# Designs tried in a protein design chat: VHH binders against EARP-interacting protein 1 (eipr-1). Part 13

Target 1, 362 residues: EARP-interacting protein 1 (eipr-1), of Caenorhabditis elegans (q9u1q0)
Amino acid sequence: MSECLMFGMDCEARCMTSMTADEENICFLVGTNNIKNDKNQVNKLFMDPEASRLMSKTFRHPAGEVRAIAAHPTKSTILATCTADFSSLGGTHSITIWNIEEDKRTLETVSRLPTEQVMSCLEWEPNSMKCAAMTPFRPEIQLLNMENGPEIVQNLKIPLENEEDEMFSATWSPHHDGNMLGVTGGRTAWCIDCRTDNEYLKIRDAHIHRTISMDFNPNLQHVIATCGDDGYVRIWDTRSTSSALTSLHPHAHWVWSVRFHPVHDQLLLTGGSDASVVLSCAQSVSSEQQIEFRDDEEEEEDDDLVEKLQDGQLERIDEHEDSVYACAWSSADPWTFASLSYDGRMIVSNVSRKHKYALMQL

## First folded at step 4 (VHH)

Design s2 (from e3 with G50A; framework vhh_etentamig_d1)
Fold by ESMFold2-Fast, scan of step 4:
Order: C-alpha cells, then structure tokens, then sequence
Structure s2 (fold): chain B 362 residues (1-362), chain A 122 residues (1-122)
C-alpha cells in the first residue's frame, strides 16, 4: 500500500515541477491560479531531511496567475514562470525569470519578456540555459535564450492538420543534446528537430479526439508515450509510427499528464480528469532485460525463473477530488512522485515496496 | 472563424433577474473552458464566472457567488449566465470569452464578443 502525504492550497493550481537541481532533498514547486490576482503564489514543498514530513514555503508571486513553471536544471535558486496579470485593463502576459530569496520568502525579478498570448507550457532544456515556450493559441514553439534573460531566438512552426487545432504540450527529449522537442496538438504528436525547422516526425490520430501530452522513454531513444482525452496512454516506436506498440487505458476521462519513471521505464505515472493518479506498468515494451533469479532460502528447489511485472495498472490513487493536471517524479528519490489537482491539492506518494522489489528482481 | 455574440442585457431594478446568452460559432463550447467577464464604467475588466470544458465544474467570483449561475446548452452551442438578486454594483458590460481547451478562469481570453450592457438602477 502506498503512503501518501497531502498539502492543500486554498486556491486553484495547474502547474507543478520537480526541483531537478536539488538531488538530495525531495522538492516540488507549485504555482497558483488564484482568481484574486494579488494572491497568487509559488509554493515550495519539500521533505524534512531529519523527519518524514512534508514541509512548505510560500513565496508571493507578484506577476499574477502562474500558468507554467520551470525550475532551473542546475541552479536551485532560479525559476521561470509564464504569467497572466489582470490588475491592468486587458491583462499583462509574460515569461519571467526569478531569483528565489529563501530568507525573505520572496521572488525577485531577474528578467521579463512580455508575450502577446498567455503561455501554457514552459520547459527548461536539461543542462542548458534555454527554454521551450508554447501557447495553445498559435501553432508554434518559441525557443528562448535564458542566460541573458528571456529572449526569443527561434520560432518552430508546427504544421497542424487543421488550422483550428490547439497546441497542448511541448517537452524536451533527454537523448538529443537539446536538439529534439516532443510536441502535441490536435490529434497529433510530433518529434521536432530544432536544428532544422522543417524536419518533423508525426504520429497522426494518436488519440481519438485530442493528444494532450507526451513523454520520452528515458532509456530507449526511439520510444515515446502519448496520452489523450480518450483516457488512453499509447506507447510508440518512433521508427514505425503506423501503430502503437501497446495501449493502456488507465483513466475513465481525459488524461492530462504522462510521465515515464526516470530510470525504470516499465513505470508510467498519469493524472486525469477522473480525479485519479494511476501508476501503470508497460513491461512488454520496456528496456527490461531477463535476469535469472535464485531463491536464497531454497536454492536447490529454485526454478530460476525471472518474475516480471504484468502490463496494466499497478496502483490507483483516489485521494484527489478534482482533475489531476500535473504529475512529476522526484529527482532526489527514485520512488517518490507528486500529483496536483486543480482544487490546489498536492499529494506526495511512494511506489509500493512490493513493486520496488519486483523491479529490482528484474 | 470564431465568433461570440452576447445578448440578454438591459435595464433591471435592484433585486431583479436577467439571463445572458452567448451564441458561439466556429467551435464547440463543450470542448473549451468558457468565461463571463464584466467591465463596469470607469473600471477595469473583472472575471465573473467560468465553466470548465472537462467535467462541467463551475467557478464564481466572490462578489457574485450564490447569486449567479453559469451553464451551457451543448446542442445549441450556447453559454448562459443566470443573474439573480442583482445589485447596482453589477452594472457593467458583460462579455463572453473563449479560453483554451483546459480552463478559462482568470479573465484572459482567446476570443471575446462585443458584450451586452446590464444596468441595475431604480
């Protein structure tokens, strides 16, 4: 049985990220969508290193609603947000780089780029000073130089199948030295080579209605997962995209987030509009290798067969009461993950010990 | 081509009721978060209410909670705002707004209609 720790905010929230720069402490950042513009916050949730307790630090977010949040991959004091501020007529939208002032509990502006549209996605390239930013309203991904402040250095055009389709997600491949983005929009998933604006790999009709999000397999360069409003997660070989390698149906409603485990690519974490978080196994399409296993107690009678996890649902977490928009694995503990529902509830969970043992035996 | 057309505004006495309608074309209202935003004379825009595309959850500004009800008729591709117990402070131009596929809770907009005037006075 998984142990869950809960933190409730008194307002709505949609975006959450792991603090990847902190490899010692379990830590997540959550941005709020408070209808009272001046009450928006970034909350830092972390485990006490001396006790198994979830702690929080609240930082006022002075630029209004937080629509996307990205922690710097190597600097634990730097974050970026995509924001909407309605304190002025017509609203003010921006991408802002912040210094986290821990002692003052404040965010200090480093640099700000005004944007014409609200940006709903912002992801920092691992081991670099650039971000990818996206709005649902235009078929393009903006690549930003972040080391000298947010500055648009490239616009990647996405060839939508229908002009009226919306953009849903953009994420960096961990395998291509910052040169590959995964993008979803309409019913389609793309892998885009950032070195060549016109080079695209497409998976058309990846889901019945909308392809909402995607993630790259951390171990297999040619494998991706997609999720959609049909409740499915599909795993694809990018070298042969005519059909999925496998399909899983973890949710009864729209799936907002799909995340491979960062090491054990058998495990996928998903969150949906059915208010559930599901830990699924995709054993049959993982990088798993067969390992001969011996029972230490009855070595002579051991059948030496490897016990494997079966494809499908491993665990379902029903402690959320609203759509689960964000899920993230911890960078400090490989068995810890977090989920965020729109009502402002964040839940930190651990993979069950029985599943850990089954994976370690593989 | 996305278009939003508001109607149903008018002059009403304090304590009265009005129902605003927003007829949508060029997209399906059930697939998007939809919002009502108002702008009172001499003031900035204020978000009033929203309905989520997923699951139909509804949200209200504190100033209207318990008095206003947002709803939609997917077969007519129309959004509604039922306004009860109206006050002088509710006097404003009311706009229907289309958001992204996610939600439209903050008063930012992809598309807005031309608005409908609601005047609450004795």
Amino acid sequence: as target 1 above (362 residues)
Amino acid sequence: EVQLLESGGGLVQPGGSLRLSCAASGFTVSSYGMSWVRQAPGKGPEWVSAIRGSGGSTYYADSVKGRFTISRDNSKNTLYLQMNSLRAEDTAVYYCAKGSYEDFLTGYFDYRGQGTLVTVSS
Scores: ipSAE 0.012, ipTM 0.369, lowest interface PAE 8.2, mean pLDDT 82

Design t1 (framework vhh_7mjh_2)
Fold by ESMFold2-Fast, scan of step 4:
Structure t1 (fold): chain B 362 residues (1-362), chain A 121 residues (1-121)
Amino acid sequence: as target 1 above (362 residues)
Amino acid sequence: EVQLVESGGGLVQPGGSLRLSCAASGFTVSSYGMSWVRQAPGKGLEWIGRIRGSGSTSYNPSLKSLVTISRDNSKNTLYLQMNSLRAEDTATYYCAKGSYEDFLTGYFDYWGQGTTVTVSS
């Protein structure tokens, strides 16, 4: 039986991240989208080890709506947000580095970069002081130095065929020493080598309308997953992109988020506009992680068996009541994940024991 | 082929009520998030609220007690019920396919033509 803990916020929310610097305590950060600019906040949601309950701390976000959020990789007191402040005509947009002030329950500005457009993506490269930032409105990724910034150090141009297409996601490859980004926009997914500037891998028409998000397989550097408006998740070999390795259909409507498990590449976590969270298995394309285990029942022959999990849906969580825009795996516990629906509901869940057993070769 | 057509606007007295309709063709409203926005003469756009594919609604908190968004899936039509109208509610009202995020970014799909509401004696 999987465990689910729920926390409801009074405000709509779209962005969430795990507190990557904290490897001991299960902790997530959520930014709010309150149309009243001065009422926006960052909520820190964490497990109380004494009460086995989900606890929260609310911090005032004094720069309007939180459009993207990124936790500092090594400092649990620092975060960055992409902000939209519509208190004035045309809005004020920025990328801001904040200190978390626990006693004051507010965020204090360390440094701010004004931007001409709303930024909808901000991701910290885990081994450097670089972030990737993206707006839906320009076919470019801005690479930022965060140590003495934020400051733009590189602009990566994305070659869109159609200028009307929007950009949807940017994420760092866990391979390639921080030099590879996965990017989605329009119907297309790209893998961009930041060192060569002009070298792009392109998967056109990955989905029938929007290719909304993507993620890299943590073990196989040539394998990626994409998700889109067609309700599908497709897994691709970047060396042969004429057809997907496999296609899964976890959602009835748009898929907003797809995340490989950080160790067990058989597992994919997705959230959709059908208000569901689905844990899927992609065993057939995770060949490096082929599971070898013995039956629970004693057999006459004690030969080791190689058994694979079946591709498809493992679990479905239906406790959300709105589109699930964000999913994240915990950095502190490999079997814990969180999901966020736009109505401000966060659910923290665990992988079911029977699936853990199958993956652990126990 | 894809169209949104707003209707139901007109002159209404202060304190009155009015229901606007948005008829969709070429797609199914229950499959998408649908928003209402308004623009007063000489002012910027103001987001009113949204109904999601699931049927759940969210509203601009300053307007929540004054408006209700609903839909009739059998007629593929979106509605905005407005109560206790004031002179400040005089605006052109638009139906749009999209979320609050799409409103803020200015990239709604399939903006309707608008229907004008005038609150005056």
Scores: ipSAE 0.000, ipTM 0.223, lowest interface PAE 14.8, mean pLDDT 81

Design t2 (framework vhh_7mjh_2)
Fold by ESMFold2-Fast, scan of step 4:
Structure t2 (fold): chain B 362 residues (1-362), chain A 121 residues (1-121)
Amino acid sequence: as target 1 above (362 residues)
Amino acid sequence: EVQLVESGGGLVQPGGSLRLSCAASGFTFSSYAMSWVRQAPGKGLEWIGRIYSGGSTSYNPSLKSLVTISRDNSKNTLYLQMNSLRAEDTATYYCARGSYEDFLTGYFDYWGQGTTVTVSS
């Protein structure tokens, strides 16, 4: 991770996503949080393949602060944001679908849905048919039709243990044909079936004070990871939730984001309030047993590729200077990831060659 | 039902001081960061500063020398102390709930109705 590339924005920023529709170019979208409405922007950060450097294009965001951002999974010119516009008294909130105008450096409104509360989470269903949106202030998830929308088609209610608890995250399961959401709020993580919105699995007290985020294992449909304000990441079997399969302690402060690698479920990427990004290994609970490379020949003198993967920290990035709120894996290169701290610093990093080759069994 | 009610606004002469209050109800006040925001007539919103649940403060650098934010968790009340007021400080002042460190809420999920401060001779 000595190959970190850094880009600084002039504004505070909280939300970032990979541009999944672009499978050829490493590309990320970042939204800014500035109360001066006219200074908010969406930045497109991408690799220049000829110069091997990080490039940026800035697009004015004409609807105020960007509280959540989602890239269309198959159309690289479309994105959606959850917005807070403070140009009027009390503020106005909306979910807006935008067309990106590259040459003009503008976002053009396709359609907009006003909302009663600010929305802090927005995620496209893997099949591009709908989004899930969530506010921290109500125990419900709004499912939106995005083709002729945004249009609310369903409200899923979350039964909170404590009515004062806030909602923190919502994400789609990759395994259930767009019918299952992972949700965190208060100290609890839920897996909610969208077809039977009163039936759910819950893990109470997954973390001591707040269960902040979660993610689904891309290969094992019964395995999830949660992260919390205790600095821990816990990996769970949804069939037996009385205890975690394993617990990792990557951060000294709150863990804001946890993301499985999209193919190699041994790898977890996390960002925390300790201003660090950690790449962790969860080999013992992955879809493969511990990886071991051994040759029948004498040990190779000029190659570092023979190594067993162990649970725990593989690498730590300490280049951020504020809380790391967002992490994302690239859709174009499986070994590239990005992290965003609240001061507007984005860092793009690569998995170390040593770990990459161990996972590829080279 | 979350409510924020500002008070303490009024007419002040240039160079004067004023203390604004915000009474909070309907939530666990001590668990949330709180902010002050102002809007001058015909202008956009300007963030003044925030105070975290533990009492530490963060200010807009352009306003830090003018203002002090404090809170009394036992009374569910937020305060804004302003000194050396100028005509350009004439604005409606709003109390708002929000924190970037404690929750994924961002700023200003709930706003008060505002209290007007007019600085003139």
Scores: ipSAE 0.011, ipTM 0.382, lowest interface PAE 9.0, mean pLDDT 83

Design t3 (framework vhh_7mjh_2)
Fold by ESMFold2-Fast, scan of step 4:
Structure t3 (fold): chain B 362 residues (1-362), chain A 121 residues (1-121)
Amino acid sequence: as target 1 above (362 residues)
Amino acid sequence: EVQLVESGGGLVQPGGSLRLSCAASGFTFSRYGMSWVRQAPGKGLEWIGRIRYSGSTSYNPSLKSLVTISRDNSKNTLYLQMNSLRAEDTATYYCAKGSYEDWLTGYFDYWGQGTTVTVSS
């Protein structure tokens, strides 16, 4: 069964990321949306290896609400946030790079780029010093150089189907050397080549009214997952987009986050407005073949038993009490993941031993 | 304490118009997106539309030609203008605040008490 370690923050929170640069310690960063502007924080949540419990360090975020958060790919002391500071009339917005000051428990500004709109998505490309930033209010992705930045190096225009539609997500393909971005807005999902902003693939009407998020299959460069307001997760072949390869229905309400397991592409992690986290299996469309499991306990014979993972729900976590906006797989342990609900509750969970054993034999 | 108080409901003839108001208090109204949701007798909740803190609006496509949502941040008041009312528009209308500001889409943390609109000849 999934082991759940819970940590409650004193304020609302929407954005969370794994500390990608730390491959030894299970560690996540969470940004707050405190209605009292000067009380906003970034919380570092990490596993105590000796006590198997979740610990927290709180850092003051001196630029108001944290609307998006991204950890530096190789430097565990650096992070970036998209900020909304309502200390002034009308508010001010920025993308800011911070240095973590452990002893003072504060974030120190490295560099800041003011923005005209609040930015709701910030995704660091794993192998470069680039970030993709997005506001829900304009059909445009800003590509930023983070090495000397943040500095806008490119604006990618998104051809929205309807002018009133909103942008929901942007994420980097782990394929294509950092030159492909997945974007969702309105009912549509796009795969955009960053070298030419006119070369794109689109999946129109992927979900009923809103295609909220997407992710790339880590092993199959032509396979993506989308999730939406209809409670569904759909797996697509980008070479044939007229119909989904398969559809899963893990949630009773809007699905905010969908994440492939970083190695085992039969596993998808989702969070929804029904306050649940679901670990789903898409075995039929994965890169993996049949998994064989030997079970000597059921029979006193030297026979192999075949256990095949089936498409559908594997595990469900019902420990959240509000919409689950963010899910992330750990960079330090392949079987650990985290989920964040808006009420400030973070839950760290493990894939159950039964499913681990089935997958380890592939 | 967050409070949302709807007003303006009542009996209207088919083809008529009606303007609903929602008075908000207990939070910084200008920072939050707001929605209107309705529930017809014996049916589930139906989202009507929303307005962001910026004034941008989005509507249920089935209702887009019928309704207009607006806000007055100086009065902490949300409005729903309804035109060409039909018998099937008979419902209790709720003002709703979302748990997030940027996208008020399908999840609401506070609701008003509702105001009833009856459309009959």
Scores: ipSAE 0.006, ipTM 0.203, lowest interface PAE 11.0, mean pLDDT 82

Design t4 (framework vhh_vobarilizumab_d1)
Fold by ESMFold2-Fast, scan of step 4:
Structure t4 (fold): chain B 362 residues (1-362), chain A 121 residues (1-121)
Amino acid sequence: as target 1 above (362 residues)
Amino acid sequence: EVQLVESGGGLVQPGGSLRLSCAASGFTVSSYGMAWYRQAPGKGRELVAGIRSGGSTSYADSVKGRFTISRDNAKNTLYLQMNSLRPEDTAVYYCAKGSYEDFLTGYFDYWGQGTLVTVSS
């Protein structure tokens, strides 16, 4: 691992996303959870390669705390947030689409949808331009039209096993033309086909007490990863869910985020309540691994051994001092990632050269 | 299923102290983020203090150093210790249930009935 670059905010923060529309510049958006409603902000953090440091631009967020944030997939000037504002009875919670006014350092409202509940998840689907929004408090996902919205176009019901169970995450499959969502709640992970009501694939008891997050393998449409309160990451074939394909144990406490690398599905990035970020290898279940069917053949000695990476921990970052709630891979540089801890510390890191070269066989 | 019952409010002189209690049923307090909100006459609700399941706490600037949020897991009860009370602390105080780790809330039925605190000479 090369040296980490760190940026500290003066307040708590929980949500972060890569600016996916910017494929040239390493850039992340972070929303704050300042209990003083008028001091909440969206910070745009970007790399200055000449100075080898993180630069920031601060934009006032006028709608209270930022509980979820999503960058527009193709327009780098547009973002959406889910807001929590308890300054009025009944709340002024909302899902808002903002235009970024860089010269004025302001967020200008494009459109707003008031919500009955605080939404904790907002995920923009890049092909259909729909967003999925979720509150921890109801077993349903709201699908939003964002082109002329935000406007609710569908409510997906999630069949929780226990009424006390809470919803934790929702994310889009990069397969299935924008019609499949991964959802976690209680101890369960679901894959939901958005075209059919009440049609669910589910992995029950994926983790001991809470299945907190999940992600789809970018190359293998039937492979997902889940993470939970047991400190484990488990990788599953959705066609055969009675046991995981593999289990990794990167954290000593709850794992809040699990993210496949967007191209190299050997790599998994995780953040946990143990204040660590772990880069793990899942070589044995990656798309690069091939099942070679052949009879017993005499092997020739290969003097130039190509050693493949083994499953397990590659690197650990321990410079956070609070729960790491969010992790994201850069859209501009395939070897750069970011992590955010609740105390407002953001760390930008690179996959080390030795692991990068092993993956590229250099 | 979730029920929160606040108690401990009353009339107190400026500079005095009060301890508010929130008795929870239908869930385990140690497994969730919990918060205290208040609503002064003619104003909206504001977050006063929050505690996450891991024990980390947050406070509004107006109460930092004066108020302390805590929980007793054996009694399934949340507390707010209020010291050096000021007339501007006069409000109805509400206990709120958040998510498994965070004190995120957005529902009236996730809050208790409230307890009135009046700070006046």
Scores: ipSAE 0.111, ipTM 0.541, lowest interface PAE 5.5, mean pLDDT 84

Design t5 (framework vhh_vobarilizumab_d1)
Fold by ESMFold2-Fast, scan of step 4:
Structure t5 (fold): chain B 362 residues (1-362), chain A 121 residues (1-121)
Amino acid sequence: as target 1 above (362 residues)
Amino acid sequence: EVQLVESGGGLVQPGGSLRLSCAASGFTFSSYAMAWYRQAPGKGRELVAGIRSGGSTSYADSVKGRFTISRDNAKNTLYLQMNSLRPEDTAVYYCAAGSYEDYLTGWFDYWGQGTLVTVSS
């Protein structure tokens, strides 16, 4: 697809994920935040191969608002949600594994874990049956066994700099065999080793006020990106955290999501409260510019180095009308991505042809 | 136990005034951004007014100059003073509490049960 496709839902939505188990069809799952508790849904948005447009299948979500959503890594019929059900005083909260019931257009409960707090993050580790779950209100990550669960198997403590700091994001490293988590809270980003419990790396004051989200470079295990409410994206070498490798300023307001391209680490996808989606290039700090075991003396000529892409903004999408909270790369097509704004607008976009060719030649 | 309890809703004539209150308990009120949202019949939820922990305020264009949001951290109470009410202001009004300045995102940790405001002759 070489064009932007838009789909509007009739209610507010904040969480979205790619259908990771479907590697053939471009497909995304979106959960809704409808104040009318019984009207909440999970929407499956997919490309119509005949009409080049977004199609939707709506599934009733019988447990209230969807605060986080995660697709099963290998089974396209299974998903998990973190829910807030306000049909009763004070609300009830849970992490639930669902079967998608296509014929009845509903979600069937496989297993449910009640939670004391609303959970805002749920991240399925890609190569295992483990999830990481987090609430903004406790400085801890709950690791869950999803195979016979959800079942809490470990609680990882996060040492907050200030008691008032809240938790914002948790995501799995694609390195370290599912034993490394990236976490943001307050102004800080952490890399937490799940095996050692108390051994972690932290980057204090990564952003001026809030460090809202982060992502791991898919090719360089020591490189991460963070984003914050200062409008910046900063790329860090975790081995030397006194200053960022580079700083990009893609947004005029808070940045909610930052995602490396899953293969081409030159590309970063961001969404912000300025209602824009920005595709940025970080060529200078990508794997294409970093050679392991490089000797001090080299035979190649420095003056022979040619760059095809420059650091900075490559593309901007201004079709959203509200804060863009979620961005995701497609699992089925490497050049397709989706963005979700709070008003329920989803946009599916492609990396432009000229940038694809430049990256494929690199 | 976390609770947000709204009060002050009712029936008023166009041009009238109402003051809504939201009593908060079970969390550190002073650390939270607070907001008033409303939902009219057959419509989606919309932000009316927000107030950050530091006291800065934001208003929807449709209510700017007519409504005033305020907070009393000593009493754990949020207020919405509504003046020059219009039929279009008819909605269920919800009190919401969110982390830091999060009211602009609509992502809230706690919601009240709502209070009905009807503006009709």
Scores: ipSAE 0.000, ipTM 0.277, lowest interface PAE 13.4, mean pLDDT 83

Design t6 (framework vhh_7w1s_2)
Fold by ESMFold2-Fast, scan of step 4:
Structure t6 (fold): chain B 362 residues (1-362), chain A 119 residues (1-119)
Amino acid sequence: as target 1 above (362 residues)
Amino acid sequence: QLQLVESGGGLVQAGGSMRLSCAASGFTFSSYMGWHRQAPGKQRELVAKIRSGGTAYDDSVKGRFTISRDNTKNTVYLQMNSLKVEDTAVYYCAKGSYEDFLTGYFDYWGQGTQVTVSS
């Protein structure tokens, strides 16, 4: 049975990430968009193993609103944010690397890069330590050196279909050794080779309206998922993009986030403007269907009591009261995930026991 | 192109009321709009914002200030009641980058209007 633990912030929030460097403790970082500029925070939400409850630690964010947040892949004391600070005339924007001071409940500035536009996406590549930053207002991705930066080392231009299209997401492929980004903008999804400006895969009209986000299958290099404001999630073979491998319709409104489970690529986690979080199954296009002798295993499981997962909705969480902008799987527990709605409500959930058992029987 | 023109500022006595107006062109009222202020020697702060789905206020003005829209006049208002000397500031009207409240950040600004509250 799925259980939910809730934490409410007193202000709006849009960005959340798992503390990837911490593989022992279930931990998430959330940044706020507080209407009062000097009240913005980064909240560290974590499970207390002794009390079996959700705990929080609040850190003042001295650079205004947090528009994107990224945890350092290997150092649990370091994070980066993209900020909008309206304490000065006209506002100021930056990408800042912070050190977390647990005892003082403060974020200490390590380094800062001023930006011309607010950045809405910030993704740390775990192997190369490159960071990708993107604004919705220009068809460009900035690649940053974070070791002695942030420092812009490359600008990748996105060939928009229509000049008026906005950019929505950028994410690193877990394949390709840090040389491939998945990008969405307008109605299109791109897979861009960072080594060349001219080599890219394009899935045009991936959704009837906007293509808002995407994710890479963790086990199959040629499989991606996209989501859009048509309420659909589509799974694609990048080698044959004329039609999707499968289409799921988990939401009644815009889908803001789509995340493959990091190990079980049958599972997709989504959040939408219908204020719901949906756990979906894409069994038919998962890596389990590609394994040698899969049919022999299924024939040996001649038992009607063993349930197999079907494509479609597995679970729906309706505890949010606003658009769900961010979803993340825990790095510490494979069956735990978190979701964030714009009203500042964060929910930590577990995959239902029955679905867990069905996956182990597949 | 979006244009924002503020009006209605001036001198008012503590405990009084004042209404600021922001005349907008080049967008619909589904746009994300806000009022910021900056007092002498202080940081600029967001005091109120409005979208089609609701309004939000800074704690220092909640219950005293009201943000509203007039769809026929393409105008955003800030009604300020029970004014305090601490409300003395230049007030700026601003529009968010997206007409979607959820993604909005303020990237279009008016020229500002001075509000002075005397004791």
Scores: ipSAE 0.000, ipTM 0.302, lowest interface PAE 10.8, mean pLDDT 82

Design t7 (framework vhh_gefurulimab)
Fold by ESMFold2-Fast, scan of step 4:
Structure t7 (fold): chain B 362 residues (1-362), chain A 121 residues (1-121)
Amino acid sequence: as target 1 above (362 residues)
Amino acid sequence: EVQLVESGGGLVKPGGSLRLSCAASGFTVSSYGAAWFRQAPGKEREFVSAIRGSGSTTYADSVKGRFTISRDNAKNSLYLQMNSLRAEDTAVYYCAKGSYEDFLTGYFDYWGQGTLVTVSS
């Protein structure tokens, strides 16, 4: 029985991220896509540690719509957005680094890079000051130095099979010292080595028509998950890509987001166009299969109370009423996650006690 | 190359009707969402209506019940049927291509040049 806390915004929203710089407080940032250009916001949603309730602070976003959002890895007062500013018809686009101004409830520009196209992805490398930025409309990833403002230091070309295919996602491998990106576009998933500007791996037909997102296993460097327009999540060994290690079918429609738990790689969090969030188990292909665990202090009856996890659906959240575009695990609490639907509804949930104890005793 | 070309604008009296057309080339409208926006003299751009790749439609409150968005997949065209026109509907109307089949409102990669609609007596 997962506990859910809900926050509703008065407008559409698509991008959300965990504030990783704050490892003590559960905190998420959400950017809005309000058709009224001057009403766009970044909302900071956080848990009050004394009251165990969800709190919010709204900051004016003075550059229009927020198309992607990334939190600074070590400074809780700094964030970056990819923006579409419709103060003029047709819009202007940029990647901007912001300081959060608490007193004014607004974002102040630190540095801005104008872009010719809207950028739909912005990912801060967890251990460096590099970001990866991507537009759906060009088969390339821009690598940005964020320490000296957003400046392009490298362009990685993606070899699309069809030049009409759109790009969908880019994410950093937690392995390879910040030198590997996972990228999706068309039906394909790639792992790209940033040092050589060459593909390390390509999975051509990961999903039926669109491979929408991917994520790296945090513990097994050769394992990735992909999700797509067929409603499936597939887990792959990058050393043997002729078939998936396993396929899960958590959604009845497009799967927009797939996220491994940052520690417990048997857990996958997904959001779909069927307005659901699903917590799935991939126990059979997780790193826990390599661990034999014995606790001599455990009573036999305690083992009977903890059920072993099996592959498939663990929990389903049906409290959203529109496509769930974004999901994120908390950096402060390993059992807390958030989901965002396009209608502006954010839900913060916990992994149920039953599943938590099963994972800790495996 | 992607191109959107609007037509059908003109002068009409209050209470009248107009049908706007948007001819698309370089992409298939059935695979993408598309929308109509307008910009009145001295005002900022506003959303009018959208249609998703699936055929689902959305309308601004100011036009709901008066305007109807539609598409013809065989002609690769989008339409806006405007009924019961008012002076406040006077604007340049723009057609916009959505980036995805499951349309994201306000996320558009290509725009037309616009067509002028004037409602006056």
Scores: ipSAE 0.013, ipTM 0.436, lowest interface PAE 7.6, mean pLDDT 83

